# VH-VL binders against AP-4 complex accessory subunit RUSC1 (RUSC1): the designs that were tried, part 3

Target 1, 145 residues: AP-4 complex accessory subunit RUSC1 (RUSC1), of Homo sapiens (Human) (q9bvn2r522to666)
Amino acid sequence: DVGHLVLTTLCPALHALVADGLKPFRKDLITGQRRSSPWSVVEASVKPGSSTRSLGTLYSQVSRLAPLSSSRSRFHAFILGLLNTKQLELWFSSLQEDAGLLSLLYLPTGFFSLARGGCPSLSTELLLLLQPLSVLTFHLDLLFE

## First folded at step 21 (VH-VL; from n5 with light chain E30L)

Design o3
Fold by ESMFold2, fold request of step 24:
Structure o3 (fold): chain C 145 residues (1-145), chain A 120 residues (1-120), chain B 112 residues (1-112)
Amino acid sequence: as target 1 above (145 residues)
Amino acid sequence: QVQLVQSGAEVKKPGSSVKVSCKASGYTFTDYWIEWVRQAPGQGLEWMGIINPRGGSTDYNQRFKGRVTITADESTSTAYMELSSLRSEDTAVYYCAREEYDSGWYFDLWGQGTLVTVSS
Amino acid sequence: DIVMTQTPLSLSVTPGQPASISCRSSQSLLYYEGYTYLHWYLQKPGQSPQLLIYEVSNRFSGVPDRFSGSGSGTDFTLKISRVEAEDVGVYYCMQGTYYPLTFGQGTKLEIK
């Protein structure tokens, strides 16, 4: 069914995209130098002072779901939630607009760094591919396996 | 079927460099990050560095002061570790290991190890 | 760097008897959202290390249920309820979250 295809195809593809050029560790003035992951990109995107503060409610919801045992499962649940609330395009566009955050998380040759700077057609193509999803209505279970 | 196979043992002179390969098979290479760990004779394990094969970003243990370079070749599913300006203290077995980078950050698969001996 | 200290550094155990290994970290290993990425590996003689326990207490696939892990914060324990001959080797704890990744110094398990 459509939930199965989203979980087994779309979510892994977006997870891999967010991992492109991601630095293995990032500096954090308060917490020291910690591991990065696609889920930690979501965390950073919703922190105070970042460009994506409006998405914090979904992040908080997913973070508190006890059955989700891994950061990959939390990332997938976040994507499902973005689909349910029609915010997938918004999240990706807001992430690409935050130059300070991108330089902290990614190499200059990572997808999002390139999409913001030297190859802006990448951003356009991504958003065009995501836009058809915004006309669909989803009721996906965030704990879907 | 899932395995990491490393290149063979090497004997090197002080001041030279060594490049150890780590070929992955039986899984999707870019879904895992590759770590390098060494073990001097009779000693414990020492972490050297990590690579994200998607785009090639790396981080290194600063103990090595830029002497280590880790690379990955997606087309051959192979990671490499090069250690330069070799010293006798670098005599060790060098391991590669993989981790699923978004799931607990543990090393679930290790290569067989490569002995590098540095002697005059 | 987070220092991981194991005790004892060696064990000599009669087959069938229990064994216990302690691992203490110099700082709390709590990660964002309360997770703890403390792992245990076994290096059998002449072999590379292999994963036993991940995230404090979870047995990796194929690891016998006589192995168990526990602990929190800075104090962690690996237990073997009934030691067998195949369990000989050196046991390492590792913290997997903070740069640089660090291992304990190892605990050698031998059969008497």
Scores: ipSAE 0.452, ipTM 0.817, lowest interface PAE 2.4, mean pLDDT 86
Fold by ESMFold2, fold request of step 24:
Structure o3 (fold): chain C 145 residues (1-145), chain A 120 residues (1-120), chain B 112 residues (1-112)
Amino acid sequence: as target 1 above (145 residues)
Amino acid sequence: QVQLVQSGAEVKKPGSSVKVSCKASGYTFTDYWIEWVRQAPGQGLEWMGIINPRGGSTDYNQRFKGRVTITADESTSTAYMELSSLRSEDTAVYYCAREEYDSGWYFDLWGQGTLVTVSS
Amino acid sequence: DIVMTQTPLSLSVTPGQPASISCRSSQSLLYYEGYTYLHWYLQKPGQSPQLLIYEVSNRFSGVPDRFSGSGSGTDFTLKISRVEAEDVGVYYCMQGTYYPLTFGQGTKLEIK
């Protein structure tokens, strides 16, 4: 079924894409350096100065889902939520346009850094691949695994 | 088969350096971070540092910063750890391990270990 | 640095009997959103460590169901419901949330 295909193909592919060139840590005020993951990119992307409030509410919803016990499951649930709300292309577009955030999170050779600067066709190709998904209607269970 | 294979045991003199290799096979090398952990004789495990093999960014345990250099070569799927200014206290088994970076940040695969003996 | 303290440091168990190992962290291991990256490893004699339990209570693939983990905040426990000969080795807890990553000092399990 459609949920299974999304979880076994699309979500892993997007997870790998977001991980590409990601720095291993972020600053943490409690103990110093905090570890980075694709889920931490989601966290950073929805903080002040970033995209629409609707992305922030989805993040908050996913982060409070107790059955999601791993960062990968939370990332996948966020992708499912983006599909349900037709915000998948919006989220990736907003992430690619945030130069300050990209510099903070990624090496200059990472996909999103390259897509912003030296190889803008990467951004175009990604968005073209995502556009069909933004037109389709999904009703996926965020706890689906 | 999914594995990390490390270089062989080494005997070194104080003040010298050692470079241990960690060859990955059976998985996409750049999809996982590589971490280094050591174990002194009869003692527990001590984390040394981490590398993201894609692009080579690193972080180190402050106890070792300045003496440890971790690198990776994507074309050979190999990570390296170099420890300089060796002391007798650096005698230990050195492990590489890969990290499942978004499923709880645990080490799901370890190399076989490399014994480094520092003696005069 | 987060100090991980294991008790006991060694234990000797009759086959078929339960075993329990405690791990205490010097501060809460809660991630900002309520997740806890506390893991357990087993190092069998002459081998590299291997993962047993991740994120407090989840068994890694291939780990028998006689192993279980529990706890929250600063106090965590690994339990073996019926110890078998293959369970001999040193057990380590590790926190994976904050750098530097830190391990407990280890608990050696032996068969009586």
Scores: ipSAE 0.015, ipTM 0.634, lowest interface PAE 7.7, mean pLDDT 84
Fold by OpenDDE, fold request of step 24:
Structure o3 (fold): chain C 145 residues (1-145), chain A 120 residues (1-120), chain B 112 residues (1-112)
Amino acid sequence: as target 1 above (145 residues)
Amino acid sequence: QVQLVQSGAEVKKPGSSVKVSCKASGYTFTDYWIEWVRQAPGQGLEWMGIINPRGGSTDYNQRFKGRVTITADESTSTAYMELSSLRSEDTAVYYCAREEYDSGWYFDLWGQGTLVTVSS
Amino acid sequence: DIVMTQTPLSLSVTPGQPASISCRSSQSLLYYEGYTYLHWYLQKPGQSPQLLIYEVSNRFSGVPDRFSGSGSGTDFTLKISRVEAEDVGVYYCMQGTYYPLTFGQGTKLEIK
């Protein structure tokens, strides 16, 4: 069904996109340097004061789901949540607009870094691809296999 | 089968450089990160650095003071570790390892190791 | 750097008897997300290290159930309920939480 298709095609594709150029470690005020992952990108992107309340709420919801035992599963659940709430385009748009976050997490040659800087067409194309998904109604279970 | 295959043993002079390769097969190369770890004779394991093959982002153990360069070639599913300004203390077996960065940060697959001997 | 201290550094065990290895970190390995990235590796003689236990207590695929891991914060333990000849090698704990990644000194397990 639709859910299976999303999990087997869209989610891995978006995961790969978020992983592109991602630094294994990032500077952190408390630990000096912290591990990075696509889920880490999600966490950093919804920090207080920079993200919409709804995105923060979704992050909090996903982060508290005990059955999600890996950062990968949490990331995918977050994507499903974005689809359910018609916020997939919004999240990617907000991520691409956060210059500070991108410089912290990604190489300058990473997809999102390029999309913001040297190749803005990448951003436009991505958002255009995601936009149609915002007009669809999804009822996806965040707890998936 | 899923495996990491490293290049053969090397004998180097002090001051020279060595480049060890690590070819991945049986899985999607860009879905995992590659770690490099070395082990001097009779000693423990020492982490050298890491690379995200998807984009080539790296981090290194600062103890090597910039002597380590890690690269990856997606087209050949191969990671490389180059160590410059070799000294006798660099004599060791060098390992590449696959890291599951989305599920615990553990090294679930290791290469067979490459012995690098530095001697005059 | 996070210092990982293993105890003992060597042990000789009679086949069928239990073994226990301790690993202590210089600071808590609890990650901000609530996970503890402490892993155990076994390096058999003449071989590459292999993953044994991940995230404190999870056996990796193919690892016999006679191996178990436990602990929290700064103190961790690897236990072998019944040591077999194939368990000979050097055991390493590793923290994957903080930069740089660091290993314990290793614990050499031999058979009596």
Scores: ipSAE 0.911, ipTM 0.953, lowest interface PAE 0.4, mean pLDDT 95
Fold by ESMFold2, look of step 21:
Structure o3 (fold): chain C 145 residues (1-145), chain A 120 residues (1-120), chain B 112 residues (1-112)
Amino acid sequence: as target 1 above (145 residues)
Amino acid sequence: QVQLVQSGAEVKKPGSSVKVSCKASGYTFTDYWIEWVRQAPGQGLEWMGIINPRGGSTDYNQRFKGRVTITADESTSTAYMELSSLRSEDTAVYYCAREEYDSGWYFDLWGQGTLVTVSS
Amino acid sequence: DIVMTQTPLSLSVTPGQPASISCRSSQSLLYYEGYTYLHWYLQKPGQSPQLLIYEVSNRFSGVPDRFSGSGSGTDFTLKISRVEAEDVGVYYCMQGTYYPLTFGQGTKLEIK
């Protein structure tokens, strides 16, 4: 079924994509340096004061789900929520537009850095592959896994 | 069958370098961070550094920066740690370990260790 | 650096009796949403370390239920309700979130 297909194929694929070129640690003015992960990219991309408030609402919803026990589960729930609210393309677009954030999180050769800069066709290809999902209506349970 | 297999023990002279390999099998190499930890004889564990095999980004414990280089070869599913300007205090067992990108931030699989002995 | 301090550094226990190991961090390990990434490893004689407890209190796959972890903030405890001969080795706590990654000094557990 559609929920299991999304969880077993799409979510792992997007998780791996976000991990591409990711730096092990990032500068944190309060704690020095802290560990990076695909979930920490989500957190950084939707911080208060970001250009897209609707993504922040979804992040807040996912982060309040007490049964989610790991950052991996939160990442997957965030993707499921993006599908339910038709914001998957929006999130990737907003991430790619934030050059300052990308330079903090990724090597210049990471997928998102390349997609913003030297290889913009990567962004176009990603969004084109994601577009069919934006016309579907999803009602996925964020606690699915 | 899931394992990290390291290269064999080495004896080195002060001032030389050593390169330890860590070959992954039974899992997708690029889905995990690879970390390096050493243990001097009779002593505790000391973190040396980390690599993201997806793209090769690294970070090193500052006490080793300039002497440690960690690399990964995706085509052979192998990570490497090279320690240069060896001194007798570098005599230790060197471990590689893996960590899932978004799991519990723990090392769930360790290599068997590689003894590096530095003596004149 | 976050300093991880273990006590005791050495522990000799009669088989069947309990054991307790303390780990204290130099600053809070509380992470987002209440999670704490404090882990325990066991290194048996002549072996590489193996994961025992993750995220303060969760037993890793195959770890007997006589092992338990607890604590919060800066103070953490590993308990063994009934020590067995196979539990001999050195126990390490670790924080895996903040640069640089750091371990406690180790606690050697022996049977007397």
Scores: ipSAE 0.530, ipTM 0.838, lowest interface PAE 2.2, mean pLDDT 87
Fold by OpenDDE, fold request of step 24:
Structure o3 (fold): chain C 145 residues (1-145), chain A 120 residues (1-120), chain B 112 residues (1-112)
Amino acid sequence: as target 1 above (145 residues)
Amino acid sequence: QVQLVQSGAEVKKPGSSVKVSCKASGYTFTDYWIEWVRQAPGQGLEWMGIINPRGGSTDYNQRFKGRVTITADESTSTAYMELSSLRSEDTAVYYCAREEYDSGWYFDLWGQGTLVTVSS
Amino acid sequence: DIVMTQTPLSLSVTPGQPASISCRSSQSLLYYEGYTYLHWYLQKPGQSPQLLIYEVSNRFSGVPDRFSGSGSGTDFTLKISRVEAEDVGVYYCMQGTYYPLTFGQGTKLEIK
C-alpha cells in the first residue's frame, strides 16, 4: 500500500529533516518564548501573508481534523496532503527561502539553515529528491495511520 | 527495555564542576527531547534545561545564570548535563527525562537520578 | 515565570477514601494548538517521578482508572477516587506550555 509506504519511510524522513536543529523554544511576542515542534514549523510557515494560499488551506484543513490527536499525526497528515496536491516540493522550497523563519526556528547548524547558507547543495539535493513526487498522483487518506 | 540510565553519585567541592550522563536505550534517541530536572533534599522539582538531540539545540533555565551546559551524543545515545561553579545549594538529585515533543510535551520516561553533593 | 500553586501541600487519607489536589497557574495554560499542557507526576518514596496524567485529563499508560484529571485555563484538579497504599508519595503538577517549564510545590500524600 502506497499510504503505508509513505507513512513508514517518507514521513519519518521528512519529519527528521524538519526536526534537525530545531530550537525547543522560539521567540514569541505574546509569551516571550514559545514551544516549537515540526508541526509548529508547519504552522509558522503557512501563516497569513507568508506562504501560498493553498498551503494555508491545507494547514487549516489538517488542523481541524479531530481524529488527529497529536502534533506528529498532524504533521504526517500535512505531508500526505502535500503529496495529494503536488505541493511537497513547494512547501520545502518555501521553507528554505524564508531566512527570517529559519533564524527563528533553527540553529545555524540545522539542516535547513545549512542548506540556505553554507551548504546550498543540501537544498538542491533535497529538492531534486522531492521533484519526482510532484509528477505522481496520490490519493492518500489524511487520517491514514 | 526502554530506559534512561544515569551516571553514579558525585561528591564535589564548591567552585568545581560536575558532569552527569544519561544514556538512552530501547528507543530512537533522536525521536525525543531530553530534559534535565533537579531536586534538592526535601524540596520540589526544578527544571534546568532541554536539548533536542537531533542537532543539539538547547534552552536553559535562566535561573542558573549560564552555569548549565547540556549536550548530546547521537552516536552513543547519551545526553550530558554539566553544572559549573558548584555551590552547596546545588546539592540535589539530578534527573534526566524523555519528553514527547510531538504530542503533549510531557516527560514520559525518567532516569534513576544522580545525587550530587557539594560540600567543603 | 508561570507560578504553579498546589493545594494542599500535604494530606493524610484513610485507605479507600477519595483525595483531591488542586493546581493553579498564574496564567492560562491554553495558549495555542487547542491543547493545555498541564501534567501530573507522582514521585513515590525513594523513586524517580513518574507520569500520571498528561494534558489535563489523559491517564498515562498503566495508570489506574482511580486517577483522574480535570480543569481548564488556570484551575486544575487531580482526583483519586479510592486511595491505596501504593499511592503514597509526592504529587506534582507541571506546565509544559511556557518557558521556563515550572512545577508546583508538590503535594505529599500519606496514609492514615
Scores: ipSAE 0.917, ipTM 0.955, lowest interface PAE 0.4, mean pLDDT 95

Design o3
Fold by OpenDDE, look of step 21:
Structure o3 (fold): chain C 145 residues (1-145), chain A 120 residues (1-120), chain B 112 residues (1-112)
Amino acid sequence: as target 1 above (145 residues)
Amino acid sequence: QVQLVQSGAEVKKPGSSVKVSCKASGYTFTDYWIEWVRQAPGQGLEWMGIINPRGGSTDYNQRFKGRVTITADESTSTAYMELSSLRSEDTAVYYCAREEYDSGWYFDLWGQGTLVTVSS
Amino acid sequence: DIVMTQTPLSLSVTPGQPASISCRSSQSLLYYEGYTYLHWYLQKPGQSPQLLIYEVSNRFSGVPDRFSGSGSGTDFTLKISRVEAEDVGVYYCMQGTYYPLTFGQGTKLEIK
């Protein structure tokens, strides 16, 4: 089953990648410092003015799914949604291009920070790896677990 | 078995430093964050700091005024907590704990604790 | 820092009777995502703390169903429907929402 494969291999790998160098806490204008997670990276990346409307729509859809009881499940659902809409590469590309967001959420030595700055080849390689997935047609249930 | 095993008890002089280790086993070290919490004798729990072993990002309780340094070695699945400029008030049992950072941020696994005694 | 206030600080209970511990936070622990990161730990005598309840009302794996958590915003409660000898120890609430993480003072539960 494709869904199972995605949840057991791709999603954990992407989760780990998004978690690399992630700061446990980030500055927040309202609360001072807030907890971070891969899901919080998604949230921050799709704020108005920082992402495409389609990514924002997917985020909104996932965030309203009541059966998703954890940030981890939400993150996975978001990845599934990205695959369904052929936007996986787009989201990772947009994330890597947001210098402000990266500096807020990640150490300079984190994967995305390095990909943005000192080692651009990391960005290129990642996007090349993700690009073939955009050619495939996925029909994954966002609530698939 | 999933567990966190900490280094043994320490006796230190005021002004010195102590470094406590926390070795993880039975799970993927980088899939969880490591927290450090201490407990003075007969007292409650005090949060010291946190590390994301995947990349080594840390945050600390500012009450320690920069005396705490938390590190992690992925190759050995070991986290470390170093406390410098030790004072008698630093006498406590120090715990490392595993945090589920993407499913509620709770500490679901604790080390056995390391007693650090600071005395002249 | 968020102050966590537990009441009572000590509790003596006859086996088989219920127990209730209150935990109040100095500000709402409700995260904007809709989750509340209030957790309960038990530290049995001579042992490390262990997780009992996470996110207000979820029993951790292996925790007996006589333990329950409830509450919202700033007021939270841990209940034990029928206290047993093995429930002796110090109970701590912890907020995991805001930096820095903070614990309640602890509530010592003893058997009469």
Scores: ipSAE 0.857, ipTM 0.939, lowest interface PAE 0.5, mean pLDDT 94

